# Designs tried in a protein design chat: VH-VL binders against TATA-box-binding protein (tbp). Part 24

Target 1, 182 residues: TATA-box-binding protein (tbp), of Cenarchaeum symbiosum (o74045)
Amino acid sequence: MLDPRTRPRVVNVVSTSDLVQRVSAKKMAAMPCCMYDEAVYGGRCGYIKTPGMQGRVTVFISGKMISVGARSVRASFGQLHEARLHLVRNGAAGDCKIRPVVRNIVATVDAGRNVPIDRISSRMPGAVYDPGSFPGMILKGLDSCSFLVFASGKMVIAGAKSPDELRRSSFDLLTRLNNAGA
Below, E stands for the ipSAE of ESMFold2; O stands for the ipSAE of ESMFold2 at other seeds; V2 stands for 0.75 times the mean of E and O plus 0.25 times the DockQ between their complexes.

## First folded at step 12 (VH-VL; framework fv_disitamab)

Design a6v (from y6 with heavy chain T28D T58K; at its last look DockQ between E and O 0.05; V2 from the best seeds 0.00; counts 0 for: pae E 7.9 > 2, placed apart)
Fold by ESMFold2 at other seeds, look of step 12:
Structure a6v (fold): chain C 182 residues (1-182), chain A 117 residues (1-117), chain B 105 residues (1-105)
Amino acid sequence: as target 1 above (182 residues)
Amino acid sequence: EVQLVQSGAEVKKPGATVKISCKVSGYDFEDYYIHWVQQAPGKGLEWMGRVDPESGEKWYNQKFKDKATITADKSTDTAYMELSSLRSEDTAVYFCARWEYYDFDYWGQGTLVTVSS
Amino acid sequence: DIQMTQSPSSVSASVGDRVTITCKASQSIDDYVAWYQQKPGKAPKLLIYYASSLQSGVPSRFSGSGSGTDFTLTISSLQPEDFATYYCQQFYRLTFGGGTKVEIK
């Protein structure tokens, strides 16, 4: 049987925040660690990447920011705080506070063995499995989470809004697979 | 238990090359950046650069970009730093450290590189 | 770029003394400052993060304070094992202060 307490491995966290002010396009175009080009994306946003960032931060002229590519919530929020500081110190935005919000956590789970999705998919309510179209089984989970399960035992969990929700969803997924005869 | 274990001390002549290893255990190597820090004798700490073990992407402090080459091998959970064209001024202890975003929470024990005739 | 200036560069103190070390950033860096202890021949050890939060396992005699540009590490009652060099560090551009050596008077 699969171990329902197998720890999911976070591969991407998306978080957002709002500076609640417009950001200077001219200053973003001139500052280091920032890629901004008026001809790209209609001049709507720039991208900040510093040595400490795992991913990057998209900064919209409206003041909205999106952190992507971090492998933890701490790093995802850290990217937003660093981007704010970078904008303020380079004069692209006025001093402000932000309140980051997690939008999506994507994680993987590895069962360490094959999972007989051919056999168990018919026993799982709501499962979508059509191997002629896509090799994995698609399943809805708790709250906003969804799952992909492959015969190899590789699994993907997406849509979690917190580490606790991710853990609960992982436990739910593995328990449901066991109950279906995995 | 998170550990970063570095290769042993090296004595080198000017002009030589040295490669320092930093083997990690106790966590998933691909989840955290590994940074390198120089400490010259009797001096403070200076950041040199870092690698993303997942992608191999690197970033160097401009001061060290022509001196150091930082790499990671995720098949062995080991980060490396190679120092080239060694000079007496490169005599220092070199640390690897794990980046916890905002701070360095775990450090290797350090590798002394001595460059002398 | 941001410079981190530590003061004093060294301090002579006795066991039981209150020791205060300061770190000034050339520009505001909010609360994102860490403090490290380094004993001779050893790697640095994280003591304080976010200017004032104690790392797990660090004795409560250590405390941090400050925000913006001025940050302080305080040892309320110095112990024999506290004789070491202390470094501040800011996360933005990964810059360390010059260090403060705490030595026996």
Scores: ipSAE 0.492, ipTM 0.802, lowest interface PAE 2.4, mean pLDDT 90
Fold by ESMFold2, look of step 12:
Structure a6v (fold): chain C 182 residues (1-182), chain A 117 residues (1-117), chain B 105 residues (1-105)
Amino acid sequence: as target 1 above (182 residues)
Amino acid sequence: EVQLVQSGAEVKKPGATVKISCKVSGYDFEDYYIHWVQQAPGKGLEWMGRVDPESGEKWYNQKFKDKATITADKSTDTAYMELSSLRSEDTAVYFCARWEYYDFDYWGQGTLVTVSS
Amino acid sequence: DIQMTQSPSSVSASVGDRVTITCKASQSIDDYVAWYQQKPGKAPKLLIYYASSLQSGVPSRFSGSGSGTDFTLTISSLQPEDFATYYCQQFYRLTFGGGTKVEIK
């Protein structure tokens, strides 16, 4: 039987913010820890990765920013704030305030054993399992979450907007699997 | 309507401290930085520093780092600037201003601080 | 640091004259320049942002131009109410130009 209290492991947080100003392409091209080339993507964005970042921040010349690759919300927001400060200190943007927003949390759960998804998928309302197309069983969760469950017992939770939503969704997933005979 | 209302004029002796208030209305105080600008008699405008009312994060012009302390109280929607160890050269009008990304779109009326030796 | 050099320091002109005020940055600041008007005893008032965009409620005789390092504020036909001191400001390093006092003859 699966332990519904098994804690999910966050593997990626996507967050965004908006500087609400144009960002200087010329300054980005000259900045340390920033990759910008007007021949790439039509010159629409650059990428900031400092030594302290787990992932990186994409900065669009429109002022929009996307943080990827961090393994916590705090780290993801930290990447956006660090990118903002880096842009301002190097003259690529005017001093500004940002309001980071979580867009997606992806986490894994490992059951530690095989899960008979070929047999239990028919017992779970809304489950999609077509092994010719995709090896995992696909389930919808509450609100924005989706679940992937593999026969190996590895599972993916995607679409959570907060750590609390992630924890609730993980508990719900494991409880539903147990009820179906996992 | 956005308004920044500053405290009234002050007359101080050398060595004293003064605290200027800047109360905002017409918008959410936490959404915008508040900056402070000095204008000495017969002189131009000089940026002093700013505060983020949400986090308390501060950034000072190095000229004023040891002279000014800038704070924000989000419970009263009020920014403050304290000037310490006043000298006659600190005599000036002091403005607070709202930062709208790259310009100051709203200003307080100014506070005259006079330091008499 | 980015230096802002504003010229002239003062100008004396007649009603109806075209007045041009310049501001030069020591390094490129793209179009992140604002212009302010300040009348005696009053707070500065924003006229122009993004080097050339006119702030709401500002008369159309005011205009701004420039990019990179060289910026101008132009008053196409000076009016009596335009006597004031004008300041440019750059926002990467938060410095003001020295000001230009416009005096009506």
Scores: ipSAE 0.030, ipTM 0.567, lowest interface PAE 7.9, mean pLDDT 88
ESMFold2 (binder alone), look of step 12: mean pLDDT 90; pTM 0.910

## First folded at step 13 (VH-VL; framework fv_disitamab)

Design p1 (from y6 with heavy chain E100D; at its last look DockQ between E and O 0.59; V2 from the best seeds 0.00; counts 0 for: pae E 7.8 > 2)
Fold by ESMFold2, look of step 13:
Structure p1 (fold): chain C 182 residues (1-182), chain A 117 residues (1-117), chain B 105 residues (1-105)
Amino acid sequence: as target 1 above (182 residues)
Amino acid sequence: EVQLVQSGAEVKKPGATVKISCKVSGYTFEDYYIHWVQQAPGKGLEWMGRVDPESGETWYNQKFKDKATITADKSTDTAYMELSSLRSEDTAVYFCARWDYYDFDYWGQGTLVTVSS
Amino acid sequence: DIQMTQSPSSVSASVGDRVTITCKASQSIDDYVAWYQQKPGKAPKLLIYYASSLQSGVPSRFSGSGSGTDFTLTISSLQPEDFATYYCQQFYRLTFGGGTKVEIK
């Protein structure tokens, strides 16, 4: 039996924020740790990656920002705050306050054993399993979450909007697998 | 209606300390930085510093970083600026102002601080 | 730091006159300039932001223009309530210009 309280491991958090102001393209082109090229994508965004970031932050001229590649919500928000500070210190944006929002949490769960998804999938309403097309079983979870379950026992949870939602979705997934005979 | 209401005028001797309050209403205090601006008699406006009311983080104009201490109290929706070691050159009107990402859209009425013997 | 230099320091004008005030930045600041009006004994009031965008409730006789380093505030057909001091500001480091006093001739 799978332990429904197994802690999922976060592998990626996508978060966004809005500076609510335009960002200077000229200043972004000149500042360190920023990749900006007017000839690329019409000059609509730059990419900030400082030594302290696990991932990177995309900064749009409109002031919108997207953080990717962080392995926790705290780190994802930290990337947005560091990008804001970097823009302000280099004169690409005026001093401002941001309100980061989580858009997606992707996490993994490892059962540590094989899971008989070829047998179980027929017992799970709404499960999609077609090994000729995709080797994993696909399930819809709570709210906007989705699950991928592989015969190896590796599982992916995507679409969570908070750590608490991720925890609840993980519990739901593992409970449903147990009930189907995992 | 957004309002920033400052404490009243102060008369101080050289070497004294003064603490000016700026109470806000009509919006969520934590959502906007509060800045402080000095206007010496017959002179223009000069930015002094700001506070993030949510975190307490501050940023100062280098000229004022050893003169002013800016704080915020979320429980009373009030920002404060304390001026220490007052000198006659510190005689000025002091304004608090709200930053709206582009500019200062709302200002307090100003507090006159007079430093004299 | 970026310095803002206003000119003229004062203007004598009559009701109905067109008044132009200029502000020069020591470095390019794109269009990141605001303009404020201040009457004696009062707090400043925002007129123009982003160099040319009129703040809500401000009369249409006020207009702003410019980008880069050179900016102007224009008052068409000056009214009695427009006699005041006007300040430009760049918002990267929140530096104000020295001010321009508009007085009755």
Scores: ipSAE 0.042, ipTM 0.594, lowest interface PAE 7.8, mean pLDDT 88
Fold by ESMFold2 at other seeds, look of step 13:
Structure p1 (fold): chain C 182 residues (1-182), chain A 117 residues (1-117), chain B 105 residues (1-105)
Amino acid sequence: as target 1 above (182 residues)
Amino acid sequence: EVQLVQSGAEVKKPGATVKISCKVSGYTFEDYYIHWVQQAPGKGLEWMGRVDPESGETWYNQKFKDKATITADKSTDTAYMELSSLRSEDTAVYFCARWDYYDFDYWGQGTLVTVSS
Amino acid sequence: DIQMTQSPSSVSASVGDRVTITCKASQSIDDYVAWYQQKPGKAPKLLIYYASSLQSGVPSRFSGSGSGTDFTLTISSLQPEDFATYYCQQFYRLTFGGGTKVEIK
C-alpha cells in the first residue's frame, strides 16, 4: 500500500507578474546579471539571474515577467521581486509594485518501489497508458492537475496552482493508485 | 470610497521627533505603495520616499534619507513617517499619497508640522 | 536626474479664458507625465495621467498633450473653481514641476 500522506517534493514553480510599463532594452543590455541580446527573440526579452536565484526571471520589453526554476512558491515570488528591484535600481523600469501569481507547480512523489502500471491502468477511469508511445501512465487529477506514474514508482504532479492544491492532488493520486491495486 | 486620513497638526521644538500617521480605507492596504511628499510654506511639492506595505521595503529621496523613516503597519492599515532632529526648515505640510502605477491617485489631507525656535 | 521645468510660474486670467501650462523634461520620458490641481490648504488632485488620459470625474475642459520632452495642460474655458496651482510630475524619479498658479483677474 502506498502512503497517501507522502509529501510531494516541489521541483519547479512558474510564476508571473506585470510591471505595467515598458522596460528599457538599452538599460537591460548594460546592467549586471542580465543577459539581453537584440538578435535573440527579436530583442523582446532579457533574462535576469542573480547568484541568489534558484532559477531565472524572463523580463519582456512589455513589462511582463516570468519566474522559472524555483523550488518553492516563496522562492519563485522572491525571484520576481528581486528582478523588479534590480530593474528599478538600474533605471530600466520605474518604481512599481508587482502582484505575483502562481501559474504552475511541478512536484515529484517517489513510492520507493515499483508500481504495476501495466496491471492497474485498466482499473483507473480516464488513465492513458500506451508504453509504445510514452513509458508512463497519464492521469487527470483534481482541478488543473495532471499525474504521470512510472513503473519505477516515480510520479510527477503538474499543474497545481497552490501548495494546498498540490497536497490534495498528491493524496488523491496515491489513494486512487491504492484502490486500483498498486 | 478610497480614503487616506492623516494625523493632526503638530508644533515641535528644534531637535524633537514627530511621527505622522496615514490610515487608509476603501481598498486593500497591501496592494499599493504609500509615498510621502513635503510642501514647505509657499513652495512646491517634493517627493520624500515610499513604503511597500506588504513587505516593509522602502525607497528614499537621497535628500531625506537621514531625516525621514517611513514604515507601514498591516494590522492597522496605517503608514507612518517619522521625522527626526527637527529644524525650522522642516516646517512644512506633509502628505501621504497612494501610487497607482504612473501617478498619485489619492492623497491624505496633509499634516502641518511647525518647528518653532 | 530628469529635471521638469514648468512654465509659466503664474497666470492671471478671467473666467472663460483658455489657459495653457507647459512642462519640459530635460530628457525624453515618453508620455509618463501626470498633472495635478491643488487649491490652498488642500491636497493635490490628479487630473491627467499618462500625459493625456483624463482621470475619472475630471471635467472635459481639462486636457493634456505631449510626448518626449514637451507636455501641455490646457483648460479650454476657465471656470471659477479652476483657480488653483497646477503641477506636472514625471514617472522615473517622481519629480514635480515647480507649479503654475492660476489666479483671478
Scores: ipSAE 0.092, ipTM 0.656, lowest interface PAE 6.1, mean pLDDT 89
ESMFold2 (binder alone), look of step 13: mean pLDDT 91; pTM 0.917

Design p2 (from y6 with heavy chain Y32H; at its last look DockQ between E and O 0.90; V2 from the best seeds 0.00; counts 0 for: pae O 2.5 > 2)
Fold by ESMFold2 at other seeds, look of step 13:
Structure p2 (fold): chain C 182 residues (1-182), chain A 117 residues (1-117), chain B 105 residues (1-105)
Amino acid sequence: as target 1 above (182 residues)
Amino acid sequence: EVQLVQSGAEVKKPGATVKISCKVSGYTFEDHYIHWVQQAPGKGLEWMGRVDPESGETWYNQKFKDKATITADKSTDTAYMELSSLRSEDTAVYFCARWEYYDFDYWGQGTLVTVSS
Amino acid sequence: DIQMTQSPSSVSASVGDRVTITCKASQSIDDYVAWYQQKPGKAPKLLIYYASSLQSGVPSRFSGSGSGTDFTLTISSLQPEDFATYYCQQFYRLTFGGGTKVEIK
């Protein structure tokens, strides 16, 4: 039936880090590859996007940073490191070290066939399926992971904090679906 | 196995246009940006621009902004670069390369474009 | 911008020689330097990333070192297939060094 070893495809990684210093709003407004507008979000943050970034880095005046839109942990951490270098080179922050942390990995799994979620949802403990409200079945996974399973066989895994956790959660999801009669 | 396969060499006259293809395989095309790099005869490597294959968004080195048009077709897993108004100084090898954030881990074999009259 | 100054521009060496190629950054760039090998008529090939990490499938005679501003690629015992041009690269601003051609003496 479903292959529990199917590798999930990472579509978004959220990671954070802290410069542990305030960031100059004036310097962010003036530097390249940075969008800062005091009229937007109360002037609390700017957005860095360079040619190499898959997503972007939100830089808060407090020094906190959020990397979004990267398609791997390596790229997500790379975005934070590049943003740090960019801020330092442009005088918006003092030289510093950062320690990026993964906050969320979102990935997809495609079964390649339909999954009868209307029939199997009652056989899966904790499953939530209300097609009038949301077309997918919602399941809790291992640790912090959650699953969305659609009748089309498209699945979403969210909440993983590492590639290893993502792999284990994907295996868990597919095994549970097989055991329920998918 | 990741591969980037480019279209063959081109000989063009001044003022012409050329469109170079870069077909990828061995990974999900939408997951990595495709960058283009120029190597003029006897010269080093120079970054030209890139495309996000998922959205079609582009970013260009200002030097090449009016020369190159970069696109991606996710239905065929192929990136393209079109060079317009060719001149003799555009004679070069053009590479596509996959961005692995800190470095380019896979490269196309290169496409020689020769501009002569 | 951060400039990458690569030296020497050319090295004449014999099989078995130890070859050292350097890149110097105009400002500190941590250890985010990559090294590429390019043979005539071929595409560049990634050898080293993060200044010192060996790419999969690259022979162990290649090594990288350095941090901050000074980076080195070393070939511990030059082989016939190693005659090529070598480029360093930094990820910030996607900038390449000028290249070093390693030739048969």
Scores: ipSAE 0.487, ipTM 0.808, lowest interface PAE 2.5, mean pLDDT 90
Fold by ESMFold2, look of step 13:
Structure p2 (fold): chain C 182 residues (1-182), chain A 117 residues (1-117), chain B 105 residues (1-105)
Amino acid sequence: as target 1 above (182 residues)
Amino acid sequence: EVQLVQSGAEVKKPGATVKISCKVSGYTFEDHYIHWVQQAPGKGLEWMGRVDPESGETWYNQKFKDKATITADKSTDTAYMELSSLRSEDTAVYFCARWEYYDFDYWGQGTLVTVSS
Amino acid sequence: DIQMTQSPSSVSASVGDRVTITCKASQSIDDYVAWYQQKPGKAPKLLIYYASSLQSGVPSRFSGSGSGTDFTLTISSLQPEDFATYYCQQFYRLTFGGGTKVEIK
């Protein structure tokens, strides 16, 4: 029987923030740690990656920013704050305050053993398992979360908007699997 | 409990190479960057570089880019820093530390490297 | 290219004294400053993060304040175990201050 309290491992956090101002394309093109090319995406955005970042920050000329690739909410928000400081210091944006928002958390859970998804999928209402199309079983959570469960015992949770929601979703997933005879 | 355990003190001659290990436990190694910090005798702390244990990607302080080589081994949950062409000014304590984005929340105990003639 | 200037470089104090250490950034770094305590032969220990938040397990006699460019670490009533060197650190360029040694008077 799976332990419903198994802690999910966060592998990607997407967060956003808005500078509420336009960002200078000219300054971004000249900044260190920033890739900007007018020929790419019509010149609508640049990418910031610094030594401290696990992922990167996309900065749109509109002032919108997207943080991807961080492995925690703290790091994801940190990437946005660092990008803001980098833009301001290099004159690409005026001084401002931002309020980052989590948009998506993707995490994994490893059962450490095989899970008989071919046998239990019929016992789980709403489960989708078509190995000819996709090797994993697809489940929907009660909230915004989606689950992928593979026969190997590897599982993916996506769509969480907070660490607390992620933990609740992981508990619910593992409980549902146990009830189905996993 | 999160722990970073470094290899023991080293005494080397000028021109030699040393490889310092930093073994982590109590968390998933791939989730946090490992940074390296130099502290020369009687001096402050100076950032040297870091590695992403997931991808192996590195970034170096320019001062140390020709001196240090930082790596990570996911199979043993261990980060390494190799110092080449050692000189007397490389005598220092070297720390590994876990990056929590804004700060370093856990540190190794330090490894003294002494370069003697 | 953000520099952290820490002052004083040393302070002599008695048990029970209030000790104040200052760190000044060459450019604004918001409130993302950390403070560390280092005893001889030991690794640094995180005391304060986000300029003013106490790390878990750190005594309440330690406090941090400041934002932008000027930051302060305060020890409200110095204890014997507080004689150490203290460093500030900013996250943007991974830069440490020069340190402040708190010595027995």
Scores: ipSAE 0.543, ipTM 0.817, lowest interface PAE 2.2, mean pLDDT 90
ESMFold2 (binder alone), look of step 13: mean pLDDT 90; pTM 0.913

Design p3 (from y6 with heavy chain E57Y; at its last look DockQ between E and O 0.67; V2 from the best seeds 0.00; counts 0 for: pae O 11.0 > 2, grease 19.3 > 18.9)
Fold by ESMFold2 at other seeds, look of step 13:
Structure p3 (fold): chain C 182 residues (1-182), chain A 117 residues (1-117), chain B 105 residues (1-105)
Amino acid sequence: as target 1 above (182 residues)
Amino acid sequence: EVQLVQSGAEVKKPGATVKISCKVSGYTFEDYYIHWVQQAPGKGLEWMGRVDPESGYTWYNQKFKDKATITADKSTDTAYMELSSLRSEDTAVYFCARWEYYDFDYWGQGTLVTVSS
Amino acid sequence: DIQMTQSPSSVSASVGDRVTITCKASQSIDDYVAWYQQKPGKAPKLLIYYASSLQSGVPSRFSGSGSGTDFTLTISSLQPEDFATYYCQQFYRLTFGGGTKVEIK
C-alpha cells in the first residue's frame, strides 16, 4: 500500500504579478542582471535573473511579471518582489506595491517501488494509458490538478494553486491508486 | 524538525583564518537560502551575505565582501563561512539563518570567534 | 540604503506590563518588516513577519502593527520569559534595527 501522506516535493512554482504601470525598455536594457533584446518578442519583455535567484522573472513592458523556477510559493513570490525592487532601484519602474498570485505548482511523488499501471489503469475511471504513445498513466485530479504516474513509481502532480491544494491532490492520487490495486 | 547546527567556538590570532560550518536538518537543504549574520559584543545584528545551496550563487554585504567567503555543500547539507585576515574587531558571534524570502525563520545557535593576541 | 531606527533602546518593566517597541524606516518599506526576540547567549527567534503576522508557536500576547515607515511590536502582558532584546528587520537590504532591551524593573 502506498502511503497517502507521502510528502510531494515541489519542483517548480509559477506566479505572476502586475506593476500596474509601463516599464522603461531603455532602463531595462541598461540594468545589471537584466537581459533585454528588441529582436526577441518585439522588445515586449526583459528577463531578470540576479545571482541569488534560482529561477528568473520575465518583465513585460506592460508591467506584468512572471516568476518561474522557484521551488516554493514563498520563493516564487520573493523573486517577484526582488524583481520589483531591482526595477525601482534602477529607475525602470516607479515605486509600487505588488500582490503576487500563484498560477501553477508542479511537484513530484516517489512511491519508492514499481506501480503496476498496466494492470490498474482499467480500474481507474478517466485514466489515459497508451504506452505506445506515452509511458505514463495520465489522470485528472481535484479542481485544476493533473497527475502523471509511471511504472517506476515516479509521479508528477501539476496545476495546484496552493500548497494546501497540492497536499490534498497528493493524498487523493495515492488513495485512488491504492483503491485500484496499487 | 528544522535545525541549523553550527561548529564550536574558535580562538584565533590576528591574521588567521576561520571556517564556520552550519549543518541543516529537517528540510531539503537546496530549497532555502542560508544567510550569515554578525553580532559584535554588545552590538546588534548585521547581515553579512547569503548562498543559494542549489546553485552555489552568493551575495555579500559590501562591508564583508573582502572578509567573508560563503559556500554550500549539497552532499553534506552544510553551509560554510570562512573569515580571512582576522582582526580584533572581527571578534563576534556569527549566526547562520534560513531565509524564507521575507524573514529568517530558523537560526543556528551561533559561533563565537574571538581574535586576540 | 534603508535605515531602521528602533526606539526605545531599552525599557525597564515588570511582569504584567504592556510594552511597546517602535521601529522607523528611513523610507517606505510597506509591510515587509519582521520582529525577532533574542535572549543573552542565544540565537534570535522570529516572532512577527509581514509587520503583523504571528509566527507559529509564538504566544498571542505578541502583536505587530504598522506599514510604510512606522512599525510597532507590542507585548500585551509581559511574562518572565519575555525579558530579552528585540530587533526589527526589513526585507529589502536585510537591515536590522539597533535593538530594544526589555529589562526587569
Scores: ipSAE 0.006, ipTM 0.512, lowest interface PAE 11.0, mean pLDDT 87
Fold by ESMFold2, look of step 13:
Structure p3 (fold): chain C 182 residues (1-182), chain A 117 residues (1-117), chain B 105 residues (1-105)
Amino acid sequence: as target 1 above (182 residues)
Amino acid sequence: EVQLVQSGAEVKKPGATVKISCKVSGYTFEDYYIHWVQQAPGKGLEWMGRVDPESGYTWYNQKFKDKATITADKSTDTAYMELSSLRSEDTAVYFCARWEYYDFDYWGQGTLVTVSS
Amino acid sequence: DIQMTQSPSSVSASVGDRVTITCKASQSIDDYVAWYQQKPGKAPKLLIYYASSLQSGVPSRFSGSGSGTDFTLTISSLQPEDFATYYCQQFYRLTFGGGTKVEIK
């Protein structure tokens, strides 16, 4: 049987925050570690990536920010805070505070063996498996989570809003697979 | 569990080069940056630089940019720091540490480098 | 560049004493301070992050407070294992404070 307590490995965290103010496009264009080109994406956003960031932060002229590519919630929030400081120090935004919010956690689980998705998909309510269209089995999980399960035993959990939700969803997935005969 | 294991103590003459290793275990090497911190005898901690093991990108404290070269080898889950043109003031304990963006949550045991004639 | 000034440099104290260590940043850094404990010959150990969040496995007698430029680490009742050097650290430029050695009186 699969071990339902197997810890998922976080691959990507998406988080957002709002500066609640407009951001100067001119200042962003001049900032170090910032990529802004008025001809690209309609001039609606710039990208901040410092050498220390795992991912990057998209900064919209509206003041909205999106952190992507970090491999933990802590790192994802850190990217947003660093972007805020960078904008303020370079005069692209006024002094402000932000409250980052997790939007999506994507993680993988590895069963360490093959999973017979061709056989068990019919025994799992709501499972979608059409190998002519997509090689993996698709399941709806708890809350906002979705699962992808491949015959190799590789699995993807997406849509979690917290580390606790991710762990609970992973346990749910592996338990349901066991009950279906994995 | 999570471990960072550094290479052993080194005694070097002025002008020499030393390469310190930091082998990690208990987690996915590519998922965390590895930083290096100097502690001179009887002194405090000073950050030297970092590497992203996934991409190989590095960033240095300006003080150490001409002294240290930091690398990572994904195939062996090992980070390295090379110190060149050693001087007596480079005598210190050198730590590697895992970065969880805000803080260093796991540290290597330290490598003493002694520079003397 | 953000300088971290740590005070005092040394404290002589007895088991059971309350010890307070201060770290001051030269610019506002909101809550982005970590505190570390280091015993002689050992690597530093993370105690507190985000100024006041206790790292897993750290005894509750340790607490952190502050925001902006002024930060405090407090040990409410010293234990024998708490005699060590303590460092603050800010994450933007990874600047450490100078350290505070807590010694037996």
Scores: ipSAE 0.006, ipTM 0.551, lowest interface PAE 9.4, mean pLDDT 87
ESMFold2 (binder alone), look of step 13: mean pLDDT 90; pTM 0.910

